VHH binders against Phosphopantothenate--cysteine ligase 2. Designs and how they scored, part 35

Target 1, 323 residues: Phosphopantothenate--cysteine ligase 2, of Oryza sativa subsp. japonica (Rice) (q0j7n5)
Amino acid sequence: MAADPTTGGGEAESFFRAAPPLRDQDRVAGDLADFVARHSGSGGGGRLAGVVCVTSGGTTVPLEQRCVRYIDNFSSGQRGAASTEYFLKAGYAVIFIYRRGSKQPYCRFLPEDSFLDLFELGEESDIQVPESHAAVVKTAIRNYRKAIDEGLLLKLPFTTIFEYLQLLQMVGTAMNCLGRQGMFYLAAAVSDFYVPWESMAKHKIESASGPLNMQLNQVPKMLFILRKQWAPSAFCVSFKLETDPDILLQKAEAALRKYGMNVVVANELANYKDVVVMVTSNGRTTVRRPSKEDDVEEQLIDLLVEMHSEHIMQLNQDVHKLT
Below, E stands for the ipSAE of ESMFold2; O stands for the ipSAE of OpenDDE; V2 stands for 0.75 times the mean of E and O plus 0.25 times the DockQ between their complexes.

## First folded at step 13 (VHH; framework vhh_lunsekimig_d3)

Design r2 (from q2 with D30S K104T; at its last look DockQ between E and O 0.72; V2 from the best seeds 0.77)
Fold by OpenDDE, look of step 13:
Structure r2 (fold): chain B 323 residues (1-323), chain A 119 residues (1-119)
Amino acid sequence: as target 1 above (323 residues)
Amino acid sequence: EVQLVESGGGVVQPGGSLRLSCAASGFTFSRYVLYWYRQAAGIERELIASIYREKSTKYVDSVKGRFTISRDNSENTMYLQMNSLRAEDTGLYYCATPYWKEGTWEDYWGQGTLVTVSS
C-alpha cells in the first residue's frame, strides 16, 4: 500500500504541534531572517554562488522531558564541518545547523580534548599560542573570522530531534524565497525513531521500578515535506549511511525517488571518509579521496556546486519559455 | 505580540524633509531585519529600504542619496530620514519585519503613516 503522501503532511504537523517549543525561537528567527534577507537578490550581480543549509552531527532522542537519558544517533559532524568550509570557499553563504559538541568548521585540525594545550602564558601574562600550533590556529581563526565578519556563516545549534526538525522547518521555509539559489546539504545523522513528547516521562525514569519497556515511534519523513512544501525549488542533497554495503545503493536510489532529492550521497560507515557514491536520476558517480591528507568533501562539493549551478540556470530557461 | 507603529508623516513642500519613526515591540528588535515600504495611490506597495542587524542598509534607486534608514536598538525604534522630498514620494509609509509564528513566516506591518509632498 503506497503510503498516501497526504498522510505525511498530517503526521508532520502533528509532530510539530506536539513538540516542545524551540528554545530561543525568537532570537533564532531573527538571526535567520536577517541572514536570508541579507543574501536575497544577490543572484543577479553578486559574488554569492548561493545559500546552502548544511546540517551536521547527530540528533538525540530524549527519554525524559527533563532529560537525563537519551538515545544518541551518533555522528561526529566531520562531514558537515568539512563541507561547510568548502562551500564557503566556493562562494556560498552557509546556514550551519549543527549538533552541540560536534565538529565545527575550521576546527577539524585542532586538538579536541586539549583545548588549553593550544595556549600558554607569556612573561607578561599574555595569552600566546605555541609555535608548534601557531600556523594552524592562525589559519583557523582567519578563515572563521572572515566567514563570520562577512556575514557568510550562520550557526544554529541543536541537540534533540525536536530541535533539529524545528530548525530545519524554519530554515527550509525561510529559504523558499531564494528559489533555485537555495541548497540543502543534509549531512546530519537524524534519528529514525523517537519518543513522543506527550507520552514521555516528565522526570528521570527510576531504575527501581524494574525493566524499562518503551515503544518508539517513527520520525515523520521531513525530507519529503522539505522538497514538496518548505523549499520546493531548492537543490537538495541527502546522505544515506549504511553498515551493510549490499543494500546501500539500492536504498539510496529508493530515497532519491521517494523524497525527490536531487542527489543522495551513499556512504558506508566503514569507509565514509574515503569514498562516497553520488546517486542521481542520471546515474552513479563514485568520489574517492585522493590521499589521506585530502578530504573527500572537497571533490564532492566541487561536483555539487557544478550541479547546483546547472540547477540555477534551468530557471532562466523556464522563465524565458513563459514570456 | 509583534507590534509596529509608524509616526512622523505629514505634509511637506517639495525639497523638504521628514523623519519617520517605527516603534517596535514583541520581538527581539536587535536581531531582526527591518524594512520600510511605501504605497502610493493606485500603486502596489514597494520596498524602499532595508536595515539589517549589523546596521548595514539597502535602498532602492529612487531614494538613494535622499533617504537614510537607521535603527536604535536601545529604543526599539527604526527611523527613515527623508530629504529632498519629491511629489512622487507621496504615499503611505510602512515599517515591516518578517516573523516566525505557528510554523510559518509572515511579514508584520504597522498601520502606516501618510507622507504628502505638495506644493
Scores: ipSAE 0.851, ipTM 0.945, lowest interface PAE 0.5, mean pLDDT 92
Fold by ESMFold2, look of step 13:
Structure r2 (fold): chain B 323 residues (1-323), chain A 119 residues (1-119)
Amino acid sequence: as target 1 above (323 residues)
Amino acid sequence: EVQLVESGGGVVQPGGSLRLSCAASGFTFSRYVLYWYRQAAGIERELIASIYREKSTKYVDSVKGRFTISRDNSENTMYLQMNSLRAEDTGLYYCATPYWKEGTWEDYWGQGTLVTVSS
């Protein structure tokens, strides 16, 4: 893993300097360093299609340092979890940065409130899985264990905007050594505003004393920093979600140009499981699942993998153009 | 603070063996990839062996079959068993690990232990 310079930009540096320490930072850094090192050198045992950082779920903005209340950017994590499964199937190693409690790879079929219904007591109180779920659970375990045991999936949890951005910085700078082999698939719902840590109440805010006033600062433009400073050669995919379809594609095209994304995936909140539009500098491509039993992510990931392969090959094109 | 301390260097004849140790502290040793580097006089350090947290390993061709990297997570210690030593193996041997500090990745190094292969 290559060493990177300190992060640039006054707002970003100030944000990280003031942020609370990342929970379990040493363990996370060790796991990440080991994972990236394994996939960044010449391997003797085979080749990968690439390494992708998938972000998933929504961030919170805590209102107290010992947080009881928070502002939530809701996302179930369905996009990120499903996409991770398809990236693994396509031969990628995946770093999965996810909101605690959101949907997980290979567990998307599980009922949220009926977890215990997947189990029953058998002979001598042995724990077992009812026949009605056995095939699905068996397949999920097999795929998950393969990904973990082969060192292809690293899961890094977050809850707050502080944790999310600290993880993204750590992963982004670590993945710089992968060059064009790296991809960022930024599907998390990230807060645009936050309460600065030093101005935050330490304990639970009490409801007495009338109306609550608080100042929210803008979160620094981390997509720009990631694309321009942390991992400039990587293939970057971001998402644009709107409730108003009339402005969705316009905003997606603006984001593509402003942040230098390779792809912006545009979707409406009302039908995001059914249809997405991939916006690139070459135009728009609509991706639609054939039925409700299919994942739109299957075709989306297939197309992104093809585009990423072309991105990796761009070095060879410059060799053919002589001075 | 992160600390890496090499030991076990010395003078040995060609064909001989040495075992180097790297005692580590100040980080969660069992989770980190660990490296051995060597440096001959007047040239840059060369990565020669890596060991990952699940104990798989990589080596450069010049040491494959002669050197063995290992780790003991209960003792926070990494080892390099060096067999069939040659004159060109002479140099200063460092252990190293990547570490996250203040928004960037740095490589942490020990002070090195000298290995001299001479008759």
Scores: ipSAE 0.731, ipTM 0.906, lowest interface PAE 0.8, mean pLDDT 87
ESMFold2 (binder alone), look of step 13: mean pLDDT 81; pTM 0.798

Design r3 (from q2 with K104E; at its last look DockQ between E and O 0.44; V2 from the best seeds 0.00; counts 0 for: pae E 3.5 > 2)
Fold by ESMFold2, look of step 13:
Structure r3 (fold): chain B 323 residues (1-323), chain A 119 residues (1-119)
Amino acid sequence: as target 1 above (323 residues)
Amino acid sequence: EVQLVESGGGVVQPGGSLRLSCAASGFTFDRYVLYWYRQAAGIERELIASIYREKSTKYVDSVKGRFTISRDNSENTMYLQMNSLRAEDTGLYYCATPYWKEGEWEDYWGQGTLVTVSS
C-alpha cells in the first residue's frame, strides 16, 4: 500500500535492542572484517568484478527462548546457491548468508538423503567415488576448494529471523566502504512477522495450558534501511515470489519504488526455475532457461553483472577502508 | 577500552632489519584481523600487511618477501619483521583493528612508531 520511508528506523532499533546476542559474534565479525578488507581498495593489475552479499534459504520464528517450536519460511536455498556459483565464475567475491541445512554452492546436485551413495569401498576397504559420479564430484571439490582457498567465498549461517537480520546489519554496514562495488542479492525467504524476544516463553509451551494466544509483531522493513542507511551506494537486488501471476508484476514494481531497489526479480512459484522477469525503473527483461538441464541463474547473473558494471561507471565516491 | 601500542621503531641503514611490536588490550585479540599501516611524509596511510589467526596473511607488493607479519595470541602481541629495508620504507607505522560494537564498526589505531631508513 502506502510507502513511508520513515516507518522503519525506530522499529528497527527496537528490534535489535531486544534481540538475543548473535551466536559467535566476535568470530563472525573477525571473518567478515578480514574478508571485506582483502577485497577493498584500488590497485593496479586488475580488480574483482565486485563483492556481493547473497542471502539464501528461509528464516524461522522461534516460539520459545529455549526453542522447541518455530514458524518456518521454507526455501530450499537453490536460487542463492546456484547464483553464488555464477557470481564466483563472473569474478565476484561472495558473502553467502544462508539458512543452516539449505542448499550449498557446488553441492546442490549432490544427494542429501543418500549422501553415502557418493562413496564405495574398493579393494582393501579403500574409499572411492563410483565412476558414474566421479566427474561431477571432482569438479565440485575443485570449484569449492578454489573459492575457499582464494578467499572468494565467506559463508555465514543463520537459523532464526534474529540471526538473519543481525548478520544482514553487520554485513550491510561492513560493505558500505565498498561503495558502488558492492551488491546485495537478497534471495532469502524472510519472515514478515515474529515473536518479540522479551514476550516469548522461556521454555517449551505446554498444550495443557489451553488455547494458545500469541502476539506476532511485524518484522521491520530492513530493505529500506539497508538501501538508505547501511550501504546507500550498493547495487541492490531483491526477489518477489507469488503464486498468483495476476499480481506478481504489480508487487514487483511496488517493491522497486517502495524500497528504492535497483532490480526486483519477479518469479511465479509454478515456474520459477524456468523464467524470471527483471523489473527496473527502465522496464522489464524476461530471462528464460533454454532447457530443463540449464540454470535460469546463468543468464540472470550475466545480466545483473552487466547492470552492476554500468552502476559502477558513474564517478565513484571515495570508499572507506574497513579498518 | 581497546588499546594498541606500537614499539620497535628506530633508525636503520639501508639493507638493515627491524622488528616492530603491537601490544593489544581490551578486546578478544585472537578473533580479530590485525593490520600494519605505513604513512610516509605527505602521503595517506597505506595498508601494508594483515594477519587473521596465525597463518592467514597478506602483503602489499612492495613489501612481499621482505616483511613478515606474525602474532602471539598468548601475549596479545602482533609483530612485523622488516628485512632488506629501503629508503622508501621510511615512515610512521601503525597497527590497527576494526571492531564490532553495539551495531557499528569502529576502527582502533595505535599512535604509531617511526622507522627511518638512512645512512
Scores: ipSAE 0.349, ipTM 0.692, lowest interface PAE 3.5, mean pLDDT 85
Fold by OpenDDE, look of step 13:
Structure r3 (fold): chain B 323 residues (1-323), chain A 119 residues (1-119)
Amino acid sequence: as target 1 above (323 residues)
Amino acid sequence: EVQLVESGGGVVQPGGSLRLSCAASGFTFDRYVLYWYRQAAGIERELIASIYREKSTKYVDSVKGRFTISRDNSENTMYLQMNSLRAEDTGLYYCATPYWKEGEWEDYWGQGTLVTVSS
């Protein structure tokens, strides 16, 4: 029985209605509106290749409203961070939806646990960077500041599945005005199951009460809604991660058809840094890292940028047919 | 609730000047992009100027060099300085901002202020 596409919309609406309100929603909305407006209309002479929303990191599922315990869908954010850098390099403006604490663009090569090791005090009590780290730090600062100062990078943090999906809705609908110039690169690890907010314990669940029996609900399939309602003209890329290689490609192909993605990037947990498979309606393309010093994302993004360019050009042909 | 209130419209001779104001409330003013629109009689409303949170601005060609959009974040007020006014500038002027409410984006508008350029 083909799941009635109309039922998916109702489930999503119910989800958003029941979800806790996004913190700082007004500020986030303002920032987002400003960002999208800045990059709207640049289609004539502007240097902008497009606007891409990159999602990165993993979502948490709170077990309590006053959350002490959660289920983590773990992702380091490496894919999203690296990809953001390459999109910026390719001339895109980037909306970076990221998990708090996950990897950040231009910070991938900086020490995570020893931030202070990057700094030393000079004789005049000035903050200095050791020579051994100076080049890396300078490059990172330069690239990051350029992106920020030029208004090319908007960062939107999330922690929970609720926040993530609320942000995705907000960004998806905001980017609709960009039409085919908009792209979604959905590299976040999104929880498949969650505890509805209304049924969630308000306070810390007490261990003294005995074993915890909890039923998780399925998260509504928002990708379908993104493609059908929020941003139907945008170029959409999603990721499929599996631990079992035997089912990965089949699942990717199924996802492509089910949600109407332009590209599904299939990867295995065991080697996702080394190799990915792009799945499209036209077939499969394997992308391999050239060396351990290189990012597979570089080649991946190059291919996606080309595909997106073709996607944009198709619009011009359709407009000419209507005239 | 988001509110926008335009003021400063009036009757002016060709070549004259007017300064419009838009008083805003109900949202984080300094974070939002703001727009000036105008609507002449029998014509669709048109965007004429935009100001972003960092005070960068955009103008349509017809008003470039004559109109200046600005904002005072401390007063939650946007302005439109209009110089060298022409008959074709006659119309209702609106300030606007996009706003996220109840899961949807919507443009919020003021009531408008009338600018009449006539000899």
Scores: ipSAE 0.839, ipTM 0.939, lowest interface PAE 0.5, mean pLDDT 92
ESMFold2 (binder alone), look of step 13: mean pLDDT 80; pTM 0.791

Design r4 (from q2 with K104T E106T; at its last look DockQ between E and O 0.68; V2 from the best seeds 0.00; counts 0 for: pae E 3.6 > 2)
Fold by OpenDDE, look of step 13:
Structure r4 (fold): chain B 323 residues (1-323), chain A 119 residues (1-119)
Amino acid sequence: as target 1 above (323 residues)
Amino acid sequence: EVQLVESGGGVVQPGGSLRLSCAASGFTFDRYVLYWYRQAAGIERELIASIYREKSTKYVDSVKGRFTISRDNSENTMYLQMNSLRAEDTGLYYCATPYWKEGTWTDYWGQGTLVTVSS
């Protein structure tokens, strides 16, 4: 029985209605509105290639409203962080929706566990960077500050599946005015199952009560809604990650058709850093990392930027046909 | 609730000046982009100026060099200084901001203030 596409909209609405309100929603909305407005209209003569929303990291599913325990859909955020850097390099403004604590743009080569090891105190009690790290740190700071100062990077953090989807809705709808100049690069690891907020335990579930039997609901398929309602003209890229290589491409193709994605990037957990397969309506393209020192994301983003450019140009042809 | 209240409109001679104000409340003022619109009689409302969070500005060509949009975040007030006014500047002036509520973006508007440039 083909799931009635009309039922998906109702499920999504119910999800958002039942979800806890986004923290600092007003501030987030303001920042987002400002960001989108600043980068609107730049398509005619401006240096901006477009606006891309990059999602990164994994979502958590709280088991309690006052959350102590959660189910984690783990992702380091490597894909999203790296890709953000390359999009910025390609001349995009980036809305970076990211998991708190996940990898950040321009921080990928910095020590994760020893932040303080990057610093030393000089004789005059000045903060210094050891010579061994100076070049890497300087480059990171330069690139990051440039992106921020030029207003090219907006960072929106999330932790839970609720926050993630609320942000995606907000960003998706905000970017609708950009039409085909908008892009979504959905590299976040999004939970497929969740505990509805209304049925969730308010407090820490006590272990003394015996075994925990909990039913999880399926997360509504928001990709379809993004493509059909929130930002129907945007170029959309999603990722499919599987542990079983035998089903990966088939699932990617199915996702492409089901959700109407422009591109589905298929990758295996075992080698996602080395190789990905771009799946489109026109076929499959394998992208391989040239060396261990290189990022597969560089080539991937190059290809996507080209595809997006073509996507934007098609608009101009349609407008000319309507005149 | 988001509220925008325009003031400062009036009658002025060609070449004259006016300063419009937009008092805002009900949202984090310093985080939002703000707009000035105007609507002449029988014409659709048009965007004429924008001011962003960092106080960068954008103008339509017809008002460039004559109008200045600014904001005072401490007072939650946006301004439009209008110099060298022309007859074609006559209209209702509105301040606006986008706002997210109940899962949708909505533009909020003030009641407008009337600017009449007449000899």
Scores: ipSAE 0.863, ipTM 0.949, lowest interface PAE 0.5, mean pLDDT 92
Fold by ESMFold2, look of step 13:
Structure r4 (fold): chain B 323 residues (1-323), chain A 119 residues (1-119)
Amino acid sequence: as target 1 above (323 residues)
Amino acid sequence: EVQLVESGGGVVQPGGSLRLSCAASGFTFDRYVLYWYRQAAGIERELIASIYREKSTKYVDSVKGRFTISRDNSENTMYLQMNSLRAEDTGLYYCATPYWKEGTWTDYWGQGTLVTVSS
């Protein structure tokens, strides 16, 4: 175990050693092991069945062990939730690692703070869905029930950076057996800094003591560990978000090479719902939605599925090169 | 410490039946997938049945309809009921579970129990 900062192994081990135990770990591990086993090795020439780990929403960095305050990397989870729906439509099994309270697959049609708008009290106080929402709600229920009942969607919640990285480690190492049929779609907004658990204040930090000074440690570069150690054969997609469009593509290209990603999806904060740029070793591909009623994720996922299919076929000495 | 111990192997006539047991300890038994594997001489172990929770079961085609996997969570024991046994079922039978510990997945195996189908 020499200290080699380019591998990040020692920092990652230290992070996990110091982290609090993952809540419900045995249940999560059991559900995950069953899910991966269910989708391993169909045999006999069945249709290509990819398995994708989608990360969604933003992490928090707790400031106290009995946490009252935290730093939040905000993300609504729209990207991850929408993408999960399109991966399921494309025949993938999806492991959805999501921030508690973020957007969920098949529930994106709800405006903010509108849960009760889905329901009305009818005669005799029975509960029903208004006609204006009935078709959308029926479709959502049907699609969700199909995904869950057929074992195609596994949802794993997180709130903190500790939970997120613990889940990513568990999923990443579990998916190693899938080889090239595994995909990582890392759309979560992950904190770059954290307060180590063992050095964290136990109780609420009081404001009466004047200015607050805190030491934040850098979060280990887990994309490097995932790509090099946990699931090296998987098809890996990461996201780069910038407010400054002048440096966005340069940084996405640098990230592609630095971490060995298969695709880096470049997003500008101002228009990330309308257009993204897929950066690959073969160049750049711009994806834009046709209208505000469409999801940019539909075309993005179609393209990623095609690229992933080619990634899988490279194992079998594909002599038919694409144009 | 995770421990799996098989029992119930033996010699049986073709067409006969045998029931294998896998006693488990050291983990939350009811939350993990449990597997039966078999290994004929000179080849790799083959997954033949799995059970998640009490009733989510899967079988390979060669044993489907003849073998039944089950579990008793109050006894921390998994079973494999083997009916209509054939010579091709001869082999060493293992129970196994994938277990998450100390930042990694580890497959835990029993010692195996020998089943011989011989006339």
Scores: ipSAE 0.381, ipTM 0.739, lowest interface PAE 3.6, mean pLDDT 85
ESMFold2 (binder alone), look of step 13: mean pLDDT 81; pTM 0.795

Design r5 (from q2 with E106K; at its last look DockQ between E and O 0.83; V2 from the best seeds 0.79)
Fold by OpenDDE, look of step 13:
Structure r5 (fold): chain B 323 residues (1-323), chain A 119 residues (1-119)
Amino acid sequence: as target 1 above (323 residues)
Amino acid sequence: EVQLVESGGGVVQPGGSLRLSCAASGFTFDRYVLYWYRQAAGIERELIASIYREKSTKYVDSVKGRFTISRDNSENTMYLQMNSLRAEDTGLYYCATPYWKEGKWKDYWGQGTLVTVSS
């Protein structure tokens, strides 16, 4: 029985209605509206290749409203961070939806746990960077500041599945005005199951009460809604991660058809840094890292940028047919 | 609730000047993009100027060099300085901003202020 596409919309609406309000929603909305507006209309003479929303990192599922405990869908954010850098390099403006604490663009090579080791105090109490780290740090600062100062990078943080999906809705609908110039690169590890907010314990669940029996609900499939309602003209890329290689490609193909993605990037947990498979309606393309010093994301993004360019050009042909 | 209130419209001779104001409330003013629109009689409303959070601006060609959009974030007020006014500038002028409410984007508008350029 083909799941009635109309039932998916109702479930999503119910989810958003029941979810806690996004913190700082007004500020986030303002920043987003400003960002999208600034990059709207640049299609004629502007250097901008497009606007891409990159999602990165993993979502948490709170077990309590005043959250002490959560279920983590773990992702380092490496894919999203690296990809953001390459999109920026390719001339895109990037909306980076990221998990707090996950890897950041241009910070991938900086020490995570020993941040202070990057700095020394000079004789005049000036902050200095050791020579061994100076080049890397300078490059990182330069690239990051350029992206920020030029208004090419908007960062939107999330922690919970609720925040993530609220941001995705907000960004998805905001980017609709960009039409085919919009792209979604959905590299976040999104929880498949969650505890509804209304049924969630308000306070810390007490261990003294005995074993915890909890039922998790399925997260509504928002990708379908993104493609059908929020941004139907955007180029959409999603990721499929599996631990079992035998089912990965089949699942990717199924996802492509089910949600109407332009591309599904299939990867295995064991080697996702080394190799990915792009799945499209036209077939499969394997992308391999050339060396351990290189990012697989570089080649991946190059291919996606080309595909997106073709996607944009198809619009021009359709407009000419209507005239 | 988001509110926008335009003022400063009036009757002016060709070549004259007017300054329009848009007083805003109900949202974080300094974070939002703001727009000036105008609507002439029998014509669709048109975007004429935009000002972004960092105070960068965009104009349509018909008003470039004559109109200046600005904002005072401390007063939650946007302005449109209109110089060298022409008869074709006659119309209702609106300020607008996009706003996120109840899971949807919506443009919010003021009531408009009338600008009449006549000899």
Scores: ipSAE 0.866, ipTM 0.949, lowest interface PAE 0.5, mean pLDDT 92
Fold by ESMFold2, look of step 13:
Structure r5 (fold): chain B 323 residues (1-323), chain A 119 residues (1-119)
Amino acid sequence: as target 1 above (323 residues)
Amino acid sequence: EVQLVESGGGVVQPGGSLRLSCAASGFTFDRYVLYWYRQAAGIERELIASIYREKSTKYVDSVKGRFTISRDNSENTMYLQMNSLRAEDTGLYYCATPYWKEGKWKDYWGQGTLVTVSS
């Protein structure tokens, strides 16, 4: 494998040095510090199955500093939102790093374009939920409020590749203190290329100049840095999504070895809701949903929770990985 | 700039009480977990109490039932009420909070306030 920790560290430092400031960084850092401290295992409180960082949705690459246009990676955020629900059900605390406007936990089946269909005016203009939606909305509200009120779900939004990687660094380094009880579930569709901030046009690029030519730089290999430097003891799950099934499993197996992932979840873009293949050092496991009304994530999360429990119990992990 | 300033230390008889304050500035106080640490002479600092954003608390066993941590988010101030003080409580008391700077998590510390419990 080609990744060099010392070279990758320098590229990552340069990326973060040049990146624009993270919006509301102080409040984000405070919320995160409080959340991680609450779930660090020194208390006389309840027992958690673990703490997981779920990433969800797709990043953008802005073309101007005062951005009007951007390149967007496709992802609805369905995988991350559904998985977060199942991790919470399994007794995890979840840090949910998500693209603004993407699918949200407990809200995946609610109408988006017809949001007002969830409501009607009753007598004296009281606001109520029609019977056709009442059960779904009630369940969504109760589950969401429970997760938030019990301090089990922290939501951290991003839009750009800069924000995403800044949040991942902050969360990754914060979770190091959790050791083997930490998990990363990296389902976000992350850009591989970007426009460096200092070389980016400040204002809207005007169309009168004819064809637009842009030079994009490669994003540093942050997955390697996360695995090797920020949280080396954590259980790491990454995703490979391809349109070409002939290369999918080959690339998933390569990523497993190259980045030292515990699991690489492989699937095709065309059927990613129906079937996935979990690739591990012990082989492959195919997970299929029974019907279109079921979530493939239910069994996927059950299996990952079992594997994470085994990971927590092993004593000799450090001799085989950088720590 | 983040600042934490402890006050309220002093000399107290065994069995006595003392109230420490930690005035904070330069960060979004109401969002952060806050800590009290103590340090006896020649020994590493020991975390003794934590208070979270919604005011739940944790304590080390040696101070449970004797010390009470609290916070006033409107005044950006944290407190430690110390009752039933013992000689082994003698030391410097620091308030602390984690902070994010230049890609790293680090604790901010106050200057410390000295508590002496002498018979």
Scores: ipSAE 0.694, ipTM 0.895, lowest interface PAE 1.1, mean pLDDT 87
ESMFold2 (binder alone), look of step 13: mean pLDDT 81; pTM 0.798

